VH-VL binders against a9kqm9. Designs and how they scored, part 17

Target 1, 255 residues: a9kqm9
Amino acid sequence: MRIIISPAKKMVENIEALPVCGEPSFIDQTNQLLTYLKSLSYEEAKEIWNCNDQLATMNFERIASMNLKTKLTPAILSYQGIQYQYMAPEVLEKDQLEYIQEHLYILSGFYGILKPLDGVTAYRLEMQAKVNLSDKKDLYEFWGSLLYNKLREETDFILNLASKEYSKCIERYVTEDVRLVTCVFGERKGEKVIEKGTYAKMARGEMVRYMAEHKISTMSEVKKFDRLDFSYDENLSNETKLVFLKGESNVRDRK

## First folded at step 4 (VH-VL)

Design v52 (framework fv_emapalumab)
Fold by ESMFold2-Fast, scan of step 4:
Structure v52 (fold): chain C 255 residues (1-255), chain A 120 residues (1-120), chain B 111 residues (1-111)
Amino acid sequence: as target 1 above (255 residues)
Amino acid sequence: EVQLLESGGGLVQPGGSLRLSCAASGFTFRSYAMSWVRQAPGKGLEWVSAISGYGGRTYYADSVKGRFTISRDNSKNTLYLQMNSLRAEDTAVYYCAKRGWSYGYYFDYWGQGTLVTVSS
Amino acid sequence: NFMLTQPHSVSESPGKTVTISCTRSSGSIASNYVQWYQQRPGSSPTTVIYEDNQRPSGVPDRFSGSIDSSSNSASLTISGLKTEDEADYYCQSYDSSNHVVFGGGTKLTVL
């Protein structure tokens, strides 16, 4: 079983609470992207980053001097945001850290796919970025099936805790021999379930920690997640989609 | 820049064993699946075995299953093929091949090959 | 599992076009990507086409690949044939279990 999760836009460097252990699997592809980014004008790069002038200037200067082998921070500690706050990787016990190092992958526009303790440098490059590298017109085309193929080599069961922007790079390549199961954390709206960004990010991070605490390896165990006022809803779920509803009471009238 | 160098071939009697090695350089070895592909004298290419980047999955042609074992040492950038219970029909040049960066499964780089001759 | 069948040999004059077929015995040819390799005497194979119809850097655009689902075949087409194209050509595909399959090979003779 492997778990996939989204990265974050905000990254920090020089965090040493956990060791850097390993190099990103597709560092050669990352070098191609870095060379491409270094070739862009400020205006072209800013369009790709889709951010204000202050952030664009900072990232332009960062890219100009970036060295993929220096100023490395463990990926799981570098990404900042509410998802990573709730995961709280820095306070995991040794065996829980071993669990996520073995089971968790962080998707990345720049690195492709990362183990929690892979060494990274801070970057800005979302998966939806409009790159024109070689004959590839965006990062989905650039990465193609490489990320899925890496996961498929290790498992036939992938639990998706990533946002759609990132899970698309895996979902489109799934074949019948691999089980991809997506967790949805939302609120009921009639017959539909609406995921609110903040709550979904909180729940995704909490689920990773929950899985590490309980050493979860099966779907039946994932269904028992009950943190943050979420509860599994069998009626809205199916073989590839596990729906957890916030604020719902699973009260049965059966006796 | 990518280089694959095979070694370990030679003459062996039927029923004997050989261990082939392939030294890889110029790419991130652990990120790519590796294969052994053989070619009998004057014959076509035949896929023998494959191993995933981290070594978690191995695959074998039916003709060698149970006799050959593929392995890798990512710390040494080296691929191996342990060949046991060798038969005359295993006589071939054995190529080390790297999986290409692709949506499909293809080989972008091949070594020069090492000859294995199984004969009495 | 399945077999890939190629003609044993093809021949043509310089400047002409040759097409080498690769037919899948069971399952759809389109269900998995098809690759093509060139092997000159005494040399290791090199890729001329990957992912059905893509050319690696350095391969001339005289080389093209195609898939025909109606005949369950892939084809390698070489236009403007040159003496240096004389070689053995192999098609290759794979199944969902990562078992790689090569065609039997086609010897291309120029002239």
Scores: ipSAE 0.000, ipTM 0.403, lowest interface PAE 18.1, mean pLDDT 87

Design v53 (framework fv_emapalumab)
Fold by ESMFold2-Fast, scan of step 4:
Parts: C-alpha cells; structure tokens; sequence
Structure v53 (fold): chain C 255 residues (1-255), chain A 120 residues (1-120), chain B 111 residues (1-111)
C-alpha cells in the first residue's frame, strides 16, 4: 500500500529536527523545470505563482539562486499548512516516521513525487500552474505517467489523500490491476455531502498520523478512522471511494 | 560504473529447461526494475519479462507466459530467468537490462547478452 | 495492447539529416513515453533518446526526439550524419499492463 498527499504552497528551509535521507526520484525533470522557471520574467513568474508581490519577489529571488543540491530540508518538514500541522511530522516517533517513509508519497508540481525525507529546496509551483514548456502544454503532460508508474512498481493499492488538483496526475493512468481508493472528508447537507477545504486538509493530515500510529496496511483498517469527529459511512462509500462524515458519529452503531 | 553480466546460456533440446543469471553491480539493485529482452538471430528486440525492484510484481510477454519465470535475489544482486518447455522460436541472445532512473521504463544499461540455442 | 511500426530501412548521405518514425497502432502516442535505442552489429543496444526527447549524457545533440499527435507517431531525427551512425534503431514504449513494447527496428545506412 502507498498513500499519496498534496504538498503545500508555503515552504520553509533549514529545519534540523530530521535528517535528509534521499534524493527526489525525478531530479532531472525538476532541473528542466528549474531551467524553465529561471528563464521567466518577473511578470511571467508572478502569473504562474498567482500570489502577491511580496511572495512573488521572494520566490523569484529563490529561483534565481536555487541549487537543487544545497540548503536541503526533508520534504515532510518543509511543507507548511493545516494538513501538515495536523500530521505533525516533527513529533512522530521513530517507528511512525519509518512507517511514513515506507508508505507516504507527497505529490509536487516541481519535484513530481517525494518520500517524506527526500531533500528539497523551497519552491512555489502548483500542479495546475499555467506553465508553457515548448512540447508540453501543462505540468500534467510534463509529468505524464511517470508518477503513476513509480507507484505501480511498488504497490497495487494506492490510498488517495491528495486534493483533486494533485490526484488527477495519478487517476488518469489507473489500470485494472491497481486499486486507487480516494478518501472524502465531508459533512451531510440534506442529500448531499459537502467537503469543506479546511476540514478536509485537517482530516488528510490526521489520517496520515492515524495510519502511522496504527501501522495500517489494509482498506478495512482505514475505514476505522474516527478522528476529528469523522466516521466512515458505508452507504455513501464504494470500492474506490471512502466517505467519512463529520458530526454523524454514533459510537454504538459505528464501532 | 554499472555492470550487468549474463550467464547460463547454451544449447538445449526442444522441451528442455535452462536458467539464466545476471550479476549486477554498481547501483542499488533492489531499487530498480529489471528486464530480460531477447533477440533472435537477424531479428529485432523482443521484451520477455520484467520484475519490480522488490520482486513483488512480475510481468511476462504473452509468448513466454506460463513457461518462463523471472526472479531476483536482492541479497546477491542477481536476476534470474527460469525457462521451461523451450521451443525452437526461443532461440535468441538474451539481454539483462536495467530500468532507467525515471519510471518511464526505458533501459539505461544492458548486459552483453547470453546465447540460448534450442535445437535437436 | 498495441504495436509500434517503424520503416524497415532508411538511408542518407554523410552530413545530411534523417528521420525515423515510430507509429502507435492504438491509443495515443502521448499516453506513454517513447525511447530510442541504437544497436551496432555484435553489440548490445544503447539508449540515444529517452522520455520522448531527452538525451543521455554522452549522446551528441545531433540526435533528437519528437512526438507528433496528428500522425500518432514518435520520431528520431539524426542531423549531420556520420558513418558511425550506421546501426539498427529501435523505438520502445510500454502499455497500461507494464508490457514493454519495441518497434520492429529500422536499419540506417549512411551511403
């Protein structure tokens, strides 16, 4: 089993809590993207990053001086945001860190796919960024089947905890011999299930932590996730979609 | 400095068996899928079989499925191909090939090949 | 799942440019990466292009790869032809079942 999750827009460097243990699998592709980004004007880069002038200036300067082999931070400690806050990787015990190093992959527009302890430099490049590479119209074409093929060589069961923007780069290539199972964290609104971004990000991070704490390896174990007031709903779920509803837990019926 | 050295080829009668080996060095063997690719005299390249880095997943060309078994011993950095129920059309040079660094399934290094001749 | 079709042979004079095509019989050529291998008589294949258009270290920039969606083909282009480029050239891709698929090969003769 492998787990895929989204990265975050905000990144930090020089976190010393955990060592770098490995190089990104697609560093050559990352170098192609770095060359492209270095070729852009400030206005072109800002448009790609879709951010304010402060963040754009900071990232433009980062890219100009970026070296993929220096100032490396473990990926899992570099990404910042509510998903990573709830995952709390910096306080994982040794066996829990070992679990995520074996099972967790972080998707990245810039690096493609990362193990938690792969060494990264801070960047800004979302998978849906409007890049214009000469023979590829977007990052989905740029990465093609590479990310899926890497996962497929290691597993026939992929648990998707990534947002649609990132899972799309995997979903397109799924074949019959691989199960891609997506977790939905939502709230019931009449007959509909609504997934609120903030709560979904919290739940995705918490699920990674939950899985590490319990050394989970099967779908039946994933279905027992009960944190942040979420509980599995069998009626709304199927073989490729696990629905967890917030606020509807009834411990007597769902334990 | 990557090296792939095949051995085990030879002359065998139709219906016979043969086991090929490929000794690998110069890279982290368990991290890369390995393949066997063959080439009949005067003909093109034909992919035969592949095995994932861990050995947990194997793939076979339809022409050899059920007769050939690919395996690996990561503690010995060695790839194997067990060939059973050999036919005249299995006569070929068999190459050991390493997957490239990316998962596009290109072959970045090839062995020298070992000749298998199936003839009575 | 699919076949890759190459011309059996191509020929051109030294210094000129030659292009070898590789056409996918079903499904889009863009669905999976295409690589190109060079094989001289008595030798193992070597990679000249991987991932559609990437060149391994040591391969001269006279070798280039491209994809044409309209013809559902990949192409290997060799410019400034040298006699040492005489070889068999094979394209290779893979299908959704992880079967590696080779083209039939093209013999390049430099006249």
Amino acid sequence: as target 1 above (255 residues)
Amino acid sequence: EVQLLESGGGLVQPGGSLRLSCAASGFTFSSYAMSWVRQAPGKGLEWVSAISGSGGRTYYADSVKGRFTISRDNSKNTLYLQMNSLRAEDTAVYYCAKRGYSYSYYFDYWGQGTLVTVSS
Amino acid sequence: NFMLTQPHSVSESPGKTVTISCTRSSGSIKSNYVQWYQQRPGSSPTTVIYEDNQRPSGVPDRFSGSIDSSSNSASLTISGLKTEDEADYYCQSYDSSNHRVFGGGTKLTVL
Scores: ipSAE 0.222, ipTM 0.706, lowest interface PAE 5.9, mean pLDDT 90

Design v54 (framework fv_emapalumab)
Fold by ESMFold2-Fast, scan of step 4:
Order: sequence, then C-alpha cells, then structure tokens
Structure v54 (fold): chain C 255 residues (1-255), chain A 120 residues (1-120), chain B 111 residues (1-111)
Amino acid sequence: as target 1 above (255 residues)
Amino acid sequence: EVQLLESGGGLVQPGGSLRLSCAASGFTFSSYAMSWVRQAPGKGLEWVSAISGSGGRTYYADSVKGRFTISRDNSKNTLYLQMNSLRAEDTAVYYCAKRGYSYGYAFDIWGQGTLVTVSS
Amino acid sequence: NFMLTQPHSVSESPGKTVTISCTRSSGSIASNYVQWYQQRPGSSPTTVIYEDNQRPSGVPDRFSGSIDSSSNSASLTISGLKTEDEADYYCQSYDSSNHVVFGGGTKLTVL
C-alpha cells in the first residue's frame, strides 16, 4: 500500500529537525521545468503563479538563482499549512517516521512525486499551472503517466488523501489491476456531502498521523479513523470511496 | 546566434582601475545568471564573480571581494566588471560566461575573452 | 569552501580509454553538480559534460561522466581516444554559498 497526499503552496527552507534521505525520483524532469521557468519573462511567470506582485517578485528572483542541490530541506518539513500542521511530522516517533517514509508520497507540480525525506528547494508551481514546455500544454501532459507508473511498480493498492487537483495525475491512468481508494472528509447538508477545504486538509494530515501511529496496512483499518469528530459511513462508501462524516458520530453513538 | 563579446581589457598599472564589458545577443539576457571567469597566462580557470538574471544577487571569489563589482544593464544586454585596486596577480584573460544546462552554474556559452595585464 | 583536485597530466595512445579524476576536499562530491570543460590552446573552454553525466549536443558519446561517493570524486572518461582530444580538461562544481569552484586542470596528451 501507498498513500498519496497534496503538497502546499507555502514552503520553508533550512529546517534540519529531520535528515534528508534521498533525491527526488524525477529530478531530471524537475531540471527541465526549472530551465523552462528561468526562460520566462516576469509577466509570463506571474501569470503561471497566479499571485500578487510581491509573491511573484519573490518567486521570480528565487527561480533565477535556484540550485536543486543546495539548501535542501526534507520535503515533509518544507511544506507548510494546515494539512502538515495536523500531520506534525517533526514530532513523529522513529518507527512512525519509518512508516511514512515507506508508505507516503507527496505529489508535486515541480518535483512530480516525493518521499517525505527527499531533499527539496522551496518553489511555487501547482499541478494545474498552465505551462507551455516543449509540446506539453500543462503539467498533467508534462508528467503524463510517469507518476502513476512509479506507484504501480511498488503497489497495487493506493490510498488517495490528495485533493482532486493532484489526484487527477494518478486517477486517469488507473487500470483494473490497481485499487485506488479515495478518502472523502465532509459533512451532511440534506442528501449531499460537502467537503470544506479547511476541515478536509486537517483530516488528511491527521489520517497520515493516525496511520503511522497504528501501522495501518489494510482498508478495514483505515475505516476505523475517528479523529477530529469524523466517522466512517458505510452507506455513502463503496470499494473506491471511503466517506467520513464530521459530527455524525454523536448521533450514531446514542443508545 | 547566441553570442558574448568582451571588451575593455588592456594594460594597467598596479593600484589602477579597469571596467570590462560583455555584450550579449541571441537570448533573453535578463533570464540568465552571468559570470566572469579568469585565466592567468599558462594557469587554470578561476571563477571571479556571478550575478543573477535580475541583478538582485551577486557573488564574489574571496580573492576579489571588496575590489571588484559585477553589475548588469538588462536594457542594454550588457554585463560589467568594475575592477579596482588591481594587483599583478589579477593579470589574466577574463571570460564572460552564461549559465545554462543546469542549476549549479554550468556554463553553456563562453565569450572569446579579453586580456587584462597589470604591470609596471 | 572546498578544493577540487585533478591530476596535473594524463597520457594514453589513440584508440584507448582514459579517465580523469576530480576529488572534493570536504563535503560530499554528490552534494553539487559537476561539469567538465575542454580547452584547446588559444581557445575558450567548451562544455563536454554537465550535471554529472549529461552531454551537450555535438559532443560524441565517447565522453562520459560519473560520480563515485566512496572516493569522493567525479570522473571524466574518454574512450576511443583521438588526437583532437588533446586539451586541458577542467572539472567544476559549486559550494553551498553558490561560489563556483574549478579543479586545477588536467593536460591530456594523446600518443
């Protein structure tokens, strides 16, 4: 089993609480992307980043001098945000860190796919970015089936904790011999289940921590996730989709 | 198509100053970091200085820090090296070099070089 | 701060294979990319290998680069030696402060 999760837009460098234990698998493709980004005008780069001038200027200067082999930070410590706050990788026990290093992959527009302790530099490039590199019109075309093929070589069971923007690069290539199971963290509104971004990100990070703490390897164990007031709902779930509802456990536990 | 042309070299007395220029053509100058690399007669290559594409970051070898200043004018596609307090040890051919291929200061295009002689 | 050490000279006969080493004095050779430049007398340097083991267009496949972490060195290997391969060869890397470092250079003599 392998777990996939989303990266974050905010990144930090020079965090040495955990060691760098590897190089990104597709560093050659990352080199192609960096060469492309360095070739862009400020206006072209800003359009790709879709951000204000302050952030665009910082990133333009960062890319201009970026070196993929220096000032490396473990990927899992570099990405910042609520998902990574709830995962809290910096305080994982040794065996829990070993668990995520073996099972967890972080998807990345710039690096493609990363193990937690792969060394990275801070960047800004979301998977949905509209690049025009060689004959590729966006990052989905650029990465193609590479990320899926890497996962397929290691497992036939992929647990998806990534957002749709990132899981698309895997989902479109899944064949009948691979089981891709997506976790949905939402709340009921009448007959619909609505995922609120903040709660979903919290739950995805917490799920990774939960799985590491319990050394989870099966779908039956994943279904037992009960943190942050979420509980598994059998009726809304199926073989490829596990639905966890916020607040429903209070109703179901009443006797 | 891609071309780097150095100029400004010559004979100068110890303690004197000299300004080198490198005219770039055939590529988007502002998108690439540029370097100066020198070579004393019969000796090896020695990196002198580098500047980021925007001009916002500069780097210097310890041997020239405080005496040399690298700069660029992106509107004129020109790289400069202002050399002050020149010493006999600064005598060398100075090459303008463009960063390419990689992210660790690999050079893909080199100029023809300009000779600087610091002598009494 | 580190130094890159190369042999002063190497020689070999036409058609044979030669290897030029580049040893890093401190820190891992694998920490930063290594490039290799060829310089013939009176000419500017040209790149024969970049990013450890990549060849620019126009460089024959007789040229290859490698990294050996156990000896903390990079190597340039030239097979099927030709007389036109006679030149000075320089390895180059950089430090964590983005300072470029060149090796001392190796004079290759063919024959």
Scores: ipSAE 0.000, ipTM 0.388, lowest interface PAE 17.9, mean pLDDT 87

Design v55 (framework fv_emapalumab)
Fold by ESMFold2-Fast, scan of step 4:
Structure v55 (fold): chain C 255 residues (1-255), chain A 121 residues (1-121), chain B 111 residues (1-111)
Amino acid sequence: as target 1 above (255 residues)
Amino acid sequence: EVQLLESGGGLVQPGGSLRLSCAASGFTFSSYAMSWVRQAPGKGLEWVSAISGSGGRTYYADSVKGRFTISRDNSKNTLYLQMNSLRAEDTAVYYCAKRGYSYGYYYMDVWGQGTLVTVSS
Amino acid sequence: NFMLTQPHSVSESPGKTVTISCTRSSGSIASNYVQWYQQRPGSSPTTVIYEDNQRPSGVPDRFSGSIDSSSNSASLTISGLKTEDEADYYCQSYDSSNHVVFGGGTKLTVL
């Protein structure tokens, strides 16, 4: 089994709490993207990033001097945000870190797909970015089936903890011989389940930590997740979707 | 510690078949791509074939494509090379090699001791 | 489709420095990582340099690797030559189809 999870927009560099152990699988494709980004005018690059002048100027200068082989930070420590705060990779024990290094992949617009300890440089390039490279109109076309093929080579069971923006690059290529199971973390509103972004991100990070702590490898074990007031709901779940509801429980007071 | 041990080499006639095995230990076998690299007597290293960790993807040198089949049994920690339609130029020591890292570029970090295949009458 | 070309042989005296080149026939040598393997007679290859210039644990700092884009080549440099360095040396990279490409090998003779 492999787990996929989203990156974050904010990144830091020069974090030493964990060692860099490996390079991104598709560093050659990343180098093509870097060459492309370096070729853009400021106005063209700003349009790709879809951000304000301050952030665009910083990223333009970062790209101009970027070297993919130096000043590397482990991917899992570079991405910032509430998802990674709840995952808390810097305090994982050795065997838990080995678990996520073996099972976890971080999706990336710039790197494609990353192991937790792959060495990365800070960048800004979300999967939805509209690039014009080699007759490809966006990063979904650029990466194509490459990321799915990488996962398929290693497993026939993929647990999706990524947001839709990122899981789309995998979902589009899933064949009948591979099981892609998505975790939904939400609240019940009548017959509907509503995912609130903040709680969903917290739960996705916490689920990775939970799985590492318990060395989880099967769907039945994933269903036992009970952190952050979430609990599995069998009636709303199916073979490809595991629904965890906040504030719900199937345990009765009289049992 | 990582160990790779090849077996199955021997003398075979032109047009014949032979199956090589490589027993792996000391690492999570299914997480690493594996390769076969050969070396003809007195000649250099020539890459033959590679297989992904899951066995889902295979790669072959043009000289062996269609004749050789690489495979693996992750439950037995064993890599295989099925060689068919053997030619005199296939005579070589065949090395089993492990890719560095569980993913990434092709770097052979551990090599087996090799097994000799001789194709002759 | 590219080839990696090495000199057939190089020789140097003990204590001196020797450099072995590995030239890529098409495309940039810097596009993909280059590794270097040492093979003594009757033995399996062992890695002396990986990722252009990194040394595995146990390989002395006399061994170093470099990339020169101007000549489109990688180089293995061995300083303070010792008799035990006598071996065949192979460079290795990979192409855009993820096929492994080896250089033809260089026989290093000491003395």
Scores: ipSAE 0.000, ipTM 0.390, lowest interface PAE 17.5, mean pLDDT 86

Design v56 (framework fv_emapalumab)
Fold by ESMFold2-Fast, scan of step 4:
Structure v56 (fold): chain C 255 residues (1-255), chain A 121 residues (1-121), chain B 111 residues (1-111)
Amino acid sequence: as target 1 above (255 residues)
Amino acid sequence: EVQLLESGGGLVQPGGSLRLSCAASGFTFSSYAMSWVRQAPGKGLEWVSAISGSGGRTYYADSVKGRFTISRDNSKNTLYLQMNSLRAEDTAVYYCAKRGYTYGWDYFDYWGQGTLVTVSS
Amino acid sequence: NFMLTQPHSVSESPGKTVTISCTRSSGSIASNYVQWYQQRPGSSPTTVIYEDNQRPSGVPDRFSGSIDSSSNSASLTISGLKTEDEADYYCQSYDSSNHVVFGGGTKLTVL
């Protein structure tokens, strides 16, 4: 089994609480993207980043001097935000860290796909960004099936803890011999389940830590997740979607 | 119990040199970035320099770049600051500070008691 | 390369609430985490808030931090003010090159 999770927009560098253990698998593609980004005008880059002038100026300067092999930070410590706060990677025990290094992949518009301890530089490039590189109109076309093929060679069971923006890179290539199972963390609103962004991000991070703590490798074990007031709901779930509801006891079978 | 103990401060003449030490205990020293932060008498905090846990990366404030050198000896759990070409404006209490244990944000969870450096005029 | 600006001093009576601001001169306050340190006379700084709004173990819940992107400022709020809260307070962030930046400091006087 492999787990996929989203990156974060906010990144820091120069954190050495955990070692850098490896280079991103698609560093050559990343170098192509870096060359492209360095060729853009400030206005073109700002449009791609979709951010205010202050953030755009900072990122424009960062890209201009970026070297992919220096100032490396382990990916799992570089991404900041509520998802990574709840995951709490820096306090994982050795065997739990080994678990996530083997099972967890972080999706990235810039790096494609990362193991937790792969060395990265801080960047800003969301998967939905509209790049115009060669014959590719966006990052989905740029990455194509590369990320899915990487996962497929290692597993036939992928647990999706990523947002739709990122999981689309994988979902569109899934064949019948691979199980892609998505976790939904939401609340009931009548007949629907609504994911609130903040709580969903908290739950995704917490799930990674939960899985590391319990060395989870099967779907039946994933269904036992009970943190942050979430509980698995059998009736709203199916083979490819595991629904966890906030603030509810087990739902009676509907018949 | 984390402890940081600075030493090596004192009176020095302008243009002189001084080496500060910070003895660390109670944590895995090589796993944490360390910084020097100074405070001139009656003034605010000013960051001076930082060094990565391995010692492979160093950072300096523009005011000290080229004059100060930060280093560490992980086998002795000791941080150093070599100060050369000292100026009157370098007069300050120098604190050794440990980076916090979080998701890569730069805050200082422990500080030493400080050591006073006075550059005579 | 930016500056963090704090008021030089604030004062309030015991039991009241005081707020200390920290304004970033260029770039977004939200682009990097903000920390707050307390320094009593003759003592080393101690952390009262880290990562914008988190409290270290042992810091009372009457200390809180917040970020306001519209004013490009971070704030430290101390409710139920006590005489032992008299101290200098410093905000701190960092730039994209991981250079640490401190605010000028605010002297809190509890009347």
Scores: ipSAE 0.000, ipTM 0.391, lowest interface PAE 18.1, mean pLDDT 86

Design v57 (framework fv_emapalumab)
Fold by ESMFold2-Fast, scan of step 4:
Structure v57 (fold): chain C 255 residues (1-255), chain A 121 residues (1-121), chain B 111 residues (1-111)
Amino acid sequence: as target 1 above (255 residues)
Amino acid sequence: EVQLLESGGGLVQPGGSLRLSCAASGFTFSSYAMSWVRQAPGKGLEWVSAISGSGGRTYYADSVKGRFTISRDNSKNTLYLQMNSLRAEDTAVYYCAKRGYSFLGYYFDYWGQGTLVTVSS
Amino acid sequence: NFMLTQPHSVSESPGKTVTISCTRSSGSIASNYVQWYQQRPGSSPTTVIYEDNQRPSGVPDRFSGSIDSSSNSASLTISGLKTEDEADYYCQSYDSSNHVVFGGGTKLTVL
């Protein structure tokens, strides 16, 4: 089994709590993207980043001086946000860290796919970015099947804890001999399930921690996730979608 | 190929009992909720009961609650409907139906051929 | 807890477009997904639309579904009507207790 999760827009550098233990698998593709980004004018780059002048200036300067091999931070400590707060990778025990290093992949517009301890530099490039590189019209075309092929060589069971923006780069290539199972963390509105971004991100991070704590390797074990007031709902779930509902545990099996 | 084959229907007296079965094949039975849907002669579709993939949750239409019991045996890929205290109004073709799997929602992607239950004296 | 109301019958000529409505009596039509099933005489129902507007593999794009919150209704639209489209059509939704609700059905006649 492998687990995929989303990156975050905010990144930090020079975090020393965990060692860098690898190089990104597709560093050559990342170098192509870096060369492309360095070729853009400020106005062109700002359009791609779709951000204010403060952030655009910071990222423009960052790209201009970026070196992919120096001043590296472990990926899992570099990404910031509520998903990573709940995962709390900096306080994982040795065997839990070994678990996520073996099972967890972080998807990235810039790096493609990362193991937790791969060394990264801070960047801004979301998978939805409208790049125009050679004959490729966006990052989905740029990465193509490359990320899926890497996962496929290692497993036939992929647990998706990534947002749709990122999971699309894997989903479009899945064949019938590979099981891609998506976890949905939501609340019931009538018979529809609504994922609120904040709670979904919290749950995705907590699920990674839960899986590491329990050394989970099967779907039946994933279904036992019971943190943050979420509980598995069999009626809304199927073989490719596991639905966890917030606030339903005390009314389980009622009518 | 997904197949659902109902059996156990027939003629029964008012107040009597019948047990319907639905043999499922072509999919991972334990992963999907299953339902019974009935259709009285010349009338529309009426949902009767549903059961979760594990069997942990069951649901019933008000018209059958307390009289019908839905169950499943995942080791045999078989769905059941135990019908007690049958009334003339229960006369219908009973369909076994599988919950769809591609999207969130409660819809039926496959239906059995149906089995006729006639409650008459 | 709510009813889905459909016209009892609709009729239209081959090649024309027909729309069948499904109106929810209480609560928003948009709060729950709506499905549409086709049933020919002597046959089991088959899905033509699921989750408001999705088509199963093998269902022609002449079939489409929509939701209109202002009229609190779902609609099934069949364009380029063919003789084989003649059937009963049922809309279906569900409530917060996982109770499935069917509409009364609409008999489509293609003459």
Scores: ipSAE 0.000, ipTM 0.406, lowest interface PAE 18.0, mean pLDDT 87

Design v58 (framework fv_emapalumab)
Fold by ESMFold2-Fast, scan of step 4:
Structure v58 (fold): chain C 255 residues (1-255), chain A 120 residues (1-120), chain B 111 residues (1-111)
Amino acid sequence: as target 1 above (255 residues)
Amino acid sequence: EVQLLESGGGLVQPGGSLRLSCAASGFTFSSYAMSWVRQAPGKGLEWVSAISGSGGRTYYADSVKGRFTISRDNSKNTLYLQMNSLRAEDTAVYYCAKRAYSWGYYFDYWGQGTLVTVSS
Amino acid sequence: NFMLTQPHSVSESPGKTVTISCTRSSGSIASNYVQWYQQRPGSSPTTVIYEDNQRPSGVPDRFSGSIDSSSNSASLTISGLKTEDEADYYCQSYDSSNHVVFGGGTKLTVL
């Protein structure tokens, strides 16, 4: 089993709480993207980043001076935000860190796919970015089946904890002999389930931690996730979609 | 200042055992992978074994797999190599080496080495 | 699993430039970073080049590294040779599982 999870837009560098233990699998493709980004005018780059002037200026300067091979930070410590806050990788015990290094992959528009301890530089390039590189019109076309092919060599069971923006780079290539199971973390609103971004990000990070703490390897074990007031709902779930509802519990566990 | 100091080498008969130690100081020991690299008299460098910072992963060269065991005690800042079923071809200076914080896998600090001689 | 092959020895006069090659037997030399170590007689190895072409603090700029994918080799180049450069030089790489591989070593004689 492998777990896929989204990156974050905000990244930090020079965090040395954990060592780098490897380089990104597709560093050559990343170097092609870096060369492309360095070739862009400020106006073109800002359009790709889809952000305000202050953030665009910072990223333009970052790309201009970027060296993919020096002053690296482990990927899992570099990505910032509520998902990684709840995962809290910096305080995982050694067997839990070993678990995520073996099972967890972080998807990335810039690096493609990363193990937690792969060395990275801070960047901004979301998977939905509209690049124009080597006859490729976007990053989905640039990465193609490459990321899925790497995962399928290692497993026939992929647990998706990534957002749709990132999971569709895997999802579109899945064949019948590979199980891609997506976790949905939502709240019931009448007959509908609404997934609120902040709670979903919290739950995805917490699920990774939960899986590491319990050394989870099967779907039946994933269904036992009960943190952050979420509980598995069998009636809304199926073989490819596990729904966890916030604020609900079975009759036995009600307050 | 980073320092690595090996000990435990000596003369041993074929089939015997030795335990090497490497005392580390000057850096956060638990944060870095460590390796043992050996060099037979007049010969080149040969990587023997590596252990992750946490101790959760170990790696061995095919020539020593099943005979040598790498371990570490992070509370004592000490790396170990337990060598069993020693052979004449294991005769070498054994270096303790620290993995650098980098994209590549390389060693930024080496100990002075300790000589292991396997002869009858 | 692969081997790294170096010439057994190389010699050159002081002030000249020498290049030591390191050829990978299978897989691309560019697949993983290449490092270079210097070992003077009676001493432990020290890093002179890491990550293909980077110099550690204190290593003079007359030491440089390069990768040539067409010959599937890495090279260490030492310009302005000095007698103190006389040593054994080892290239080193690794596989995706972090198994470390050293080249056989090259004895550099400066005379």
Scores: ipSAE 0.000, ipTM 0.396, lowest interface PAE 17.9, mean pLDDT 87

